VHH binders against WD repeat-containing protein 38 (WDR38). Designs and how they scored, part 8

Target 1, 314 residues: WD repeat-containing protein 38 (WDR38), of Homo sapiens (Human) (q5jtn6)
Amino acid sequence: MNSGVPATLAVRRVKFFGQHGGEVNSSAFSPDGQMLLTGSEDGCVYGWETRSGQLLWRLGGHTGPVKFCRFSPDGHLFASASCDCTVRLWDVARAKCLRVLKGHQRSVETVSFSPDSRQLASGGWDKRVMLWDVQSGQMLRLLVGHRDSIQSSDFSPTVNCLATGSWDSTVHIWDLRMVTPAVSHQALEGHSANISCLCYSASGLLASGSWDKTIHIWKPTTSSLLIQLKGHVTWVKSIAFSPDELWLASAGYSRMVKVWDCNTGKCLETLKGVLDVAHTCAFTPDGKILVSGAADQTRRQISRTSKSPRDPQT

## First folded at step 21 (VHH)

Design fb (from gd55 with L59Y)
Fold by OpenDDE, fold request of step 22:
Structure fb (fold): chain B 314 residues (1-314), chain A 120 residues (1-120)
Amino acid sequence: as target 1 above (314 residues)
Amino acid sequence: EVQLVESGGGVVQPGGSLRLSCAASGFRFDDYAMSWVRQAPGKGPEWVSSISGSEDSTYYADSVKGRFTISRDNSKNTLYLQMNSLRPEDTALYYCARDTSRYGPEWDKSSQGTLVTVSS
């Protein structure tokens, strides 16, 4: 069992994305890693080819800053959330707005798609989580329970559940199987600050990142904390599981990206100086780490690809 | 354009109190969490406190917990920091920052800050 020395993550490629009319608030990679979305203070969403760095399209429509964006799991759609209190649903191929989802009373801060891409969840400063039908644009459910703004969300890949993170330092697991209008939730408590990011693993584990500088890995089904990852020196901004769930990547505001062993909780590697602020980190299907963020406080978005810790030869 | 203007700084003796204010303009104030950050001479920036847009949640650095209180008046687009039991180590330039999904507790570099000096 060749305990292969975790191959030092090396930055292989750096691409600069610079054409925004304002600061970038959010970025998201497509499931295949081929496309990058950026949401900007200028009210626009930008689509980029990840490898070349080429701008594919600039999409206006929001009347306020875009706060968050995310692709659907199938890669055909993406959603944007804005200070204009709306969520917009977009067709990736056509670069057209399909739906404007109205219902929130304040800025929308997060969006996520169900695994089958049929539902969308949104949350924001109105302390409400809204579940939407992607096809019709109708609101299916209103989820109320958080005591402060919803800042993060993700759907479980294994059960019909939604996780939301809030400024109230809690994670709520919403059971969407319930037919009753009153959707019950379980609260995961343990963090001591804003829950800035959430990510499910393929098997259904949930990772949460917080402004308390920690990452928690949970078993949502039992509401149990499995591991606490400590090591960030500043707020955690983004997290992602590797496809095999052996690794977790995290990015903070301290120009650091960390790779963690999910089983031991040990930090395997720290990449310093990569980005001033990381908006998102993700794994490609082949196990590469993608990071997007801002560098030099400029309107430049940087994407970096690193090799998989499992593939020392590549 | 986002503008943040800090005020209320001054010279105070150890154990004294000050109240800082930050006037915000150029954005919807209540849609953003706000923070105070300070920078002491010769040191890097230090996060002090944050408050949610709804005022329902507040967070503090361990160094100021129990002594400082962050608050806001959304109707006036103003952020406050009540500082009690001040110590010499609290001497710093204090900045208010709009918390964005982008930079977290980064303040606008265009802000001048307000100087707090705690000295006997």
Scores: ipSAE 0.867, ipTM 0.935, lowest interface PAE 0.5, mean pLDDT 90
Fold by OpenDDE, last read:
Structure fb (fold): chain B 314 residues (1-314), chain A 120 residues (1-120)
Amino acid sequence: as target 1 above (314 residues)
Amino acid sequence: EVQLVESGGGVVQPGGSLRLSCAASGFRFDDYAMSWVRQAPGKGPEWVSSISGSEDSTYYADSVKGRFTISRDNSKNTLYLQMNSLRPEDTALYYCARDTSRYGPEWDKSSQGTLVTVSS
């Protein structure tokens, strides 16, 4: 059992994405890692080619800052959430707005797509989670239960469930299989601060990152905490499971990116990056870690790509 | 342009109290969580407290828990920090921060902060 020393994650490439008219609040990689979205205080969403750093398009329409953006799992769509209380659905290929989803009464802080890309969930400062039909733009369900703003969300890949994280320090698992208007939820308690990010593994485990500087890995079906990851010195902002679920990457309001062993809970690697804040961490299908965030007060977004710890040191 | 202006700092004896204020402008105040951070001489920035935009949730560093109270008045675009039972170790420059991507170690350099000195 060659306990191969996890290959030291090295920063391979840093790309700067500029030309924003304001601070970047959010970034998201496409499923294939080829595109990067950035949402800005200027009310625009930007699309970038990840490798070259080329700006593909700038999309206006929001009348307030873009707070969050995310691609659909199939990569054909993306959504943006804004302080203008709306969510916009966009076609990636056409770079056009398809739908404006109206219903929220305050800033929308998070969006997530269902695994089949047919539904969208949004949440924000109105303490409401809204489920939307992507095609029609109609609101399907209103989910009420959080005591404060919804800041993060993700759909389960295995069960028709939605996880939401809140400023109330709780994670709610919403069972969407229920036909009744009153969608029941289970609360996962354990964090002591804002739940800033959520990520499901392929097998259905749920990771939550928090401003309490910890990451929790849950078994949502039993509402049990499996592992607590401790080591961040600042707030966690983004987390992602590796495709094989052996690793978890995390980034936060620091220059540090951490890679964790999901089984042992040990931090395997800590990478010092150039980002002041990481907006997003993602694994590519081939196991590479992509990190995007803001560097320096100069409104510059930096994307960092690192090799998977499994890559043999040639 | 986003502006945050801190005030209320001063010199106080151990056990004393101060109330800090932060006037915010240039953004929709209630759409953002707000935080207080402080930096003591020769030390790095330290998070002190945060409050949600809805005021329903507040969080505190262990070092100030039970002594400090964060609050806000959304109608006035103002953030507050009531500091009671002040200690010498609370001596620092205090900054207010908007919960944006700027919560990095480099606090909004645009803010001058307000100095709190706790000394006998």
Scores: ipSAE 0.879, ipTM 0.937, lowest interface PAE 0.5, mean pLDDT 90
Fold by OpenDDE, look of step 21:
Structure fb (fold): chain B 314 residues (1-314), chain A 120 residues (1-120)
Amino acid sequence: as target 1 above (314 residues)
Amino acid sequence: EVQLVESGGGVVQPGGSLRLSCAASGFRFDDYAMSWVRQAPGKGPEWVSSISGSEDSTYYADSVKGRFTISRDNSKNTLYLQMNSLRPEDTALYYCARDTSRYGPEWDKSSQGTLVTVSS
């Protein structure tokens, strides 16, 4: 197994997105990496073409700051969460709001889609996780168990489970196969600060990033910690598995993007100086790393870092 | 416009105590976690402490754990930092910051902060 020396991370392209009427709170790439969403304090969600940097649309509707946004796995929909206590569902192609989901009592901080895009989960400062039907907009379940705000969430790709991270420094796994799970099925403990981000791998491993500067890789089915990744100097803001699950990318507030070996837990590469604050990192299907964040209080940069093992150093 | 105004700094002897305040305006205060950050002369910014919007969770840097206490009064839109057993190494400009997505280590440089000097 030729442990091919991971190609050195290089910044290939930096794009600036500066048409927001307020600070950007969240960024999200489409599954194919072709589109970028940004949620802003101005209450709008912006859609951008990732390659050109062109603004595709600005969507208003929220009456408070947009705190979080995410695409559906199929790329046809996206959701936005807001301080106005609502979640909005949007059609990507039409750039139109399809549903306004009402039920939260405080700011909504996170949203995630089920793998089949039929369900949506949301969480926020009311310490509640809500499961929604995407088509009807109806709340299907209320999940209670966290002791503080829900800040991150992701659905398992292999089992009907939802993971949520909280300011209470715990990750909860919710088994959605149960008829009325009012309580979390499992609590993963180990972090010592806010769980800022979560990401499932394709095989069903769960990674959590925290303000404690660490990343944990879990096996949710056994509630076991597999690996702790140490090396970040500041808070972890975003994490993503590579498609082949060999690597994990992480970004934080330290102007650093790190690539980790998922098997050994070793940091393979560190890219410094690209962004002041990273909002999101993602892998493209072809194995490239996309990072979005703020480079300046006024300038938002999307940095494309390609780690293609196959790209000859031209 | 979001405004954060720090106060309560001063000169104290080692082992002394200070209480810092941050008055917040221009946003819904209880919808945001708040943090204290400090910058010592010649050093980079250092995270000190954070508190959740609901006050249910607090976190501290190892350097201040057991000595400092972060709190907030949502009814007054005010963040506090009680600093006990102060040390010379605590000498810094102290800044309050809204949610780390905006005001992490890279806080608004336009903020003046409040100066804490610990000297014998």
Scores: ipSAE 0.856, ipTM 0.928, lowest interface PAE 0.5, mean pLDDT 89
Fold by ESMFold2, fold request of step 22:
Structure fb (fold): chain B 314 residues (1-314), chain A 120 residues (1-120)
Amino acid sequence: as target 1 above (314 residues)
Amino acid sequence: EVQLVESGGGVVQPGGSLRLSCAASGFRFDDYAMSWVRQAPGKGPEWVSSISGSEDSTYYADSVKGRFTISRDNSKNTLYLQMNSLRPEDTALYYCARDTSRYGPEWDKSSQGTLVTVSS
């Protein structure tokens, strides 16, 4: 279906994005892979067209570094989290801020959208997870239980649950189906350092990446560890499941991105590119791998495309 | 600008102790995790230890566990590494790094680091 996408196991397209006024702390691809967001120490969020590398807009408003950014699943919105203790909600098409979400007492380090794009979760150094209504901007719930900063989060696609990862080395699974103000959670223990990234698969498996250099794949419904992925020589920074759930891509603090077989836990490939540090890896809907990161300074972002290992090249 | 200035290195005998300091400026110190990284002569950089901005969580490389203690004083914007029971293998140039909460430590290559030499 994609006539211009030939290779599955090679770096094919590299673009440099070099107009930031400070270090890039976070990047995110739109769900269709056509747009790249970057969040910068300069307090701005930048939007880029992935194929051309063209800057589409530069959005200010935060009064401190942007620590994290992420698209809504429907691609119509994005959120940014900042050291200014706020989350901003933005309209992608209009390139304007819709809401400023205030409530955190310290830097906000992660945001995530619910699958229907109607709720937003945020967390950071105040050790609190906050749930927000996207339309109204009102805080819906406050989730307390982590012993250190919330560094990662993701909503389950299959049940009304939220996963959060923390400097306390645990993942908490919050059951949001409860109607009471007190929300029960289960702790997933096993990592020995910061939980830097989380990703649910489409069927509800959970991957967690850590500064202990490992990735764990969990079945949250039973709170069981299914597979440990070992092989990174540096901290894990980003992970993503393929749409068919057969593969997992991971980026560490290195030039390398690894591709794993989710069923066996084997590392199938190590992709070496021009990156010094990868910030984000993602799968496109057609199964290609996108990677963004810094090549020789944190002011640069690189969009690279690789096709899924399951789709052998001609 | 972000500034990280290391100090406290020196020459010490095996089994001895040193305390390294890192003075930080140009950012809100307690909003960032901090790390120590070392680079031995002729080798690549090696992560040593990290501490959360809250000071509640600390982590160490296996090679230094039980011997090194990372700490920070957020009121003084200062990161510390207490190194006890030093070994010749600990000889290296030590850097502090500001870690953004999403990504691993950012080595500040503009700093000189502080040299620790463990020898008789």
Scores: ipSAE 0.546, ipTM 0.782, lowest interface PAE 2.2, mean pLDDT 80

Design fc (from yb1 with G56D L59Y)
Fold by ESMFold2, fold request of step 22:
Structure fc (fold): chain B 314 residues (1-314), chain A 120 residues (1-120)
Amino acid sequence: as target 1 above (314 residues)
Amino acid sequence: EVQLVESGGGVVQPGGSLRLSCAASGFRFDDYAMSWVRQAPGKGPEWVSSISGSEDSTYYADSVKGRFTISRDNSKNTLYLQMNSLRPEDTALYYCARDTSRYGPEYDKSSQGTLVTVSS
């Protein structure tokens, strides 16, 4: 594995989205990259067509700020988490709320879907992780162990495990393969600040991003730290593995997005653009990088598409 | 309605100390990480410090580490910032804010802020 990449990434498109009724707290790309969700302080989730910037819908229902939004892996559903202590499940095609998941006692700060889109995990300031059945809306499990708010989560694509990250600076790996009575967990320690984002790779490696300005890549099955990625000058907000697992994209709490070689830990590129704060980065299935965030101290949202560092066809 | 009322600012000599307070109401205070943000004349907002809702986790901008201490009293819905060893570059209008997961949280600048002036 040689790092003979080009000096800079080509930026193909920048699209500006209209003003929201409040600041944007979270954004998420659909699995195919065709849609962008934005969750707003105004209690609404907005759906946008990524290519055109066209507003598809503005969905109310939450009685407090939307803190997080995320598509299901199959693209048919999305979830929103809110300060109103609920998670809402929505049908993408019909733009309709299917379920309101009640159980959290405080603000819900993260939500994630299982790979088969049948389960949902949520967490927040009540320090509890809840697992839900997507079809029925019924709570399946309550996972307790974190000492501060749950701020990030992701399901393993290869085994029935859930990772959660917290203000307590730890990542917990919950083994969901056991039915009852207790769900065991394993703590990954090493970060020295809030765990703001988590992302599993397709093969089951785990990346964690933190306010300590580092990214750790772990092998959860052995609880081992494989690589530390250092170079962000601000807190890490969002991370994503490339589909081939050779690259990692990361966004800080600033204008910069970095691309890393997962094998060497080397930062290959730093994308600097019009964003004031990047909210999310993602890879498309064909290896393109999508980035969204706030710009110009306004309620605008921006999406950028960048060529993958390894795929000249992207 | 969300209300954040800052107090404790003033004029202080370089090397001096001030303690800022932020009285919060209209939301469940301990469900939010709280931050101090400052805005110097002619500049945009700059994040200073954050504290978790449980009070167990605190974080600081590099420019203030070792000089400032953030704290909160959830029973009084009050956020504090102890500022020691003040320098002229700390001169700014200081705001408290919630929604600390987002860098530069201008949304919560619904309050007047409290002015800190550090001058010889």
Scores: ipSAE 0.308, ipTM 0.607, lowest interface PAE 3.1, mean pLDDT 79
Fold by OpenDDE, fold request of step 22:
Structure fc (fold): chain B 314 residues (1-314), chain A 120 residues (1-120)
Amino acid sequence: as target 1 above (314 residues)
Amino acid sequence: EVQLVESGGGVVQPGGSLRLSCAASGFRFDDYAMSWVRQAPGKGPEWVSSISGSEDSTYYADSVKGRFTISRDNSKNTLYLQMNSLRPEDTALYYCARDTSRYGPEYDKSSQGTLVTVSS
């Protein structure tokens, strides 16, 4: 099985999105990569067509900065988290707010959808994780266990579990099959700073990125650390598995995007991007890497970079 | 325009102490968590410490835990870092930054930082 050295990743397309009224705090791609969300300090969420760069909508409602946004896996919904202590659920097609989720006592820093898009998890500075019913907007569960702010979250695609990352430098795996109150089933320890991002692979591996400049790949079922990825010069901000789980992309504060071999833990490629601050990296279904982030000092502009690991530098 | 001006750096012997200050302007200071980051020669930026806007929460890198104390005075728009038991490995340019939570500290790239040198 010729472990084909991924062809040199080339930056193919850079697009700028610059209509924000404030700094951009977060960005997220739709599952198909066709849409881009951006959350801004102006309290608005913006929807963009990724290819054309066209603004689709500007959605207000939050009374504070939007800190995080994410699409549902089915692409029909997205959620935004804000320092106004609320999460908003939005319909993509209608560009309307469906629900305002109230319960957090402090800024909400992360949101994630369950694989079936029926549940939403949120976490923030109140050290609480809340599980919400997407349809009703009701809080289903309050998950308590982290010692500090929750900064990242992701649902397992294979098991009804939620992973959360925190300032306490731990990852908690919550078994959602258990009766309330859900106690963290496992605490993954190993990082030495804030867990800024989490990403499950399709098979159920969990990657964590941290301000300690490292990425860990875990096997959550055994609470075991499989690989530590070292090489980032600054804190890791975003990570994503390739669909085939062979590759992991990571983005940090240093304009660098790294591609890692998930099996060997080796950095295959380091790409210098145009982004000053990376917000998110993702793989498209066809295996392209998308990166978005702030490209200027004012962070009012966001750039998209697409790279294909398979295409030789033509 | 957001401005962050660091001060208080200097040369100190191992085991010594310094207090850094950061004067903030151009934004609502109390709305933001603030952080200290440092960059040692030949190394990338390292997160050092953070404090919440309400001053109720403080966070530290393992490397400085128990030695450094972050604080703030919102009435003065000032961030502080008390550094005790300084070590040679603490030698770096220190920057204050607005905390962007998940995305890490955002320091003013135009800032010169304040230099801390720990040497015998």
Scores: ipSAE 0.248, ipTM 0.666, lowest interface PAE 2.5, mean pLDDT 86
Fold by ESMFold2, look of step 21:
Structure fc (fold): chain B 314 residues (1-314), chain A 120 residues (1-120)
Amino acid sequence: as target 1 above (314 residues)
Amino acid sequence: EVQLVESGGGVVQPGGSLRLSCAASGFRFDDYAMSWVRQAPGKGPEWVSSISGSEDSTYYADSVKGRFTISRDNSKNTLYLQMNSLRPEDTALYYCARDTSRYGPEYDKSSQGTLVTVSS
């Protein structure tokens, strides 16, 4: 028995976001769900009002494709990662670049903020993980150990640890509580392809999504695999835990977004909508699912779809 | 503009071999993973193989493991697929993608693919 009762729902609302000068590589919802960021091959990051689809701003600065973007947890900042080997930090309210973080030797493919929004982790094709101080822009640590590109990252909400996922098919857990130059890590093995996405739950469980079409849920403190989620027919692109940790949402490189019971590993629902490809999924604080992706191949637009398995309010 | 040009397809007998090539331009090739995808007549696209930008990691669909080998030459911006022990079920249009965009509805429209036919 779960404390929340899931319900089967259809897609309720779809909005279209246009006007990109190139393909969209990444999208991210603000913590309150009111804004959507998109990072484009044209080197710009776009900000959209989620409900209306209104373009709020278009920010240039990167000299190469934007590969990833993410809001800080406090909603005041966002970060963008690019093939130009930099990370840029931006002020959301002012729509201005605050810092350019230089140090990577190859394309930067992932960024993530610490829960207090004071640190940023980045990684990419140079196989290096870098930790940065958000306020000063100073690089704090260099973490080396992965054997191929860093493709995903997330900070633990409960301990001072960072998870990173790689093309080497492993997840590394970096213990940041140690201040020595040899920051130790534990490797989580089990996936058989690229680790494309990572997400910690509020209690510190870790979900990893992979190009092997599976999602693994781990307990990082014991380095143990708790559950394998099988059912995607394509590669996994994005995952998110519900705030109550009862459910996990996942998007593949397809029209399907799946909702899973975190305790049993059972797929509770498959959401199909007008999206041709779902790229990003997230939960709002009240438990609704936000989905972003392409609507069709003739229009390069990002659509929002909302659905709550527990509360079918949309 | 991103461009991917496949070549090397043709007609072979079962048990034969082919080597496919994909010439890439318009982007920094070694900053992207590359994949081969195939589409048989009347079927949807099927992922075949992927290789990282560093060339250190390769992955294959179960249906082709041990028979196909993906490789790349980053100095020539070229992706390869060596296909051995070909079977009639390998008959398909083969195309490359710099990521999974071609596998999904967001894909590089400059790619035409190369046809492989395996028949007695």
Scores: ipSAE 0.568, ipTM 0.798, lowest interface PAE 2.1, mean pLDDT 82
Fold by OpenDDE, last read:
Structure fc (fold): chain B 314 residues (1-314), chain A 120 residues (1-120)
Amino acid sequence: as target 1 above (314 residues)
Amino acid sequence: EVQLVESGGGVVQPGGSLRLSCAASGFRFDDYAMSWVRQAPGKGPEWVSSISGSEDSTYYADSVKGRFTISRDNSKNTLYLQMNSLRPEDTALYYCARDTSRYGPEYDKSSQGTLVTVSS
């Protein structure tokens, strides 16, 4: 099995987005990579066409800064979390707010959709995780266990589990199959700082990024740490598995995006200098890496990185 | 506008103590983790410590563990850094920073920080 030297990543296209009324706190790509969301301190969520860089819509409604945003897996919806203690559900095509989810007592810091797009999880500074029905907007479950703010979340591929990351430096795996009001969780310990991002692989592995500058890959079913990725010089902000789960991309609070071999734990490539700050990374279905970040306080840059075909050494 | 104003710096002998304060305004203070960063002459910024918005979690650089204590009073919008057993290598400009989802620890660049000098 030819351990093919990872193809050199090259920046293919850079687009700038500069129409925000405030600083951008979060960004998210649509599943197909065609759209970009940005949440801003101005209380608005912006939708962008990724390729052209065109602003599609600006959506107000929140009465505080938007802290986080994410698309649903089917791409029809997105959610935004805000300091106004609410989560808003939006229709992508109509650019309309469908639901305002109320229940949190403090700023909401993260949201995630279930793989089937039927459920939404939210968490924040009230140390609570709330599970919502997307269609009705009703709260289904309240999950309590973290000792500090929830900063990240992601559903398992089978929708059976929810992972949450916290300022308490722990990851909780919640078993959602339990019918009892008290949902049990297993804690994954190992990080030594805030868990800033979580990402499940298609097969059910869990990656966690932390302000301790490391990334952990876990087997949640056994609560086992499989590998630790070291190399970031600053806090990890975003992580994403490749579709084939061979690679992991990570972005930090720096100009660097890293690509890792998931099996060996080696850093395969480091992209430097494209952005002042890399905020979000994602893989497209075809295996390309999308990166969004900031070049300055007013501009967001989307960079597309493609694997340059290594010239076949004749 | 976000404002962070540091105070409490001064000259102290090795082994001495100082308490720094940071007055925050222009944002909801308890919705943000806060940090201290320092910059020694001729060196880049160095993270010192962070505290969660709820005060339940604190983190420290290895260089200051056991000597420094970060705390906050959300009712007063104030961040603190108690520095004990100070060493010459702690000499730096100390800045208060807001931990943001965008850039990490940020401080007002217009802020002058507060100077801590540890010298015999």
Scores: ipSAE 0.884, ipTM 0.941, lowest interface PAE 0.5, mean pLDDT 90

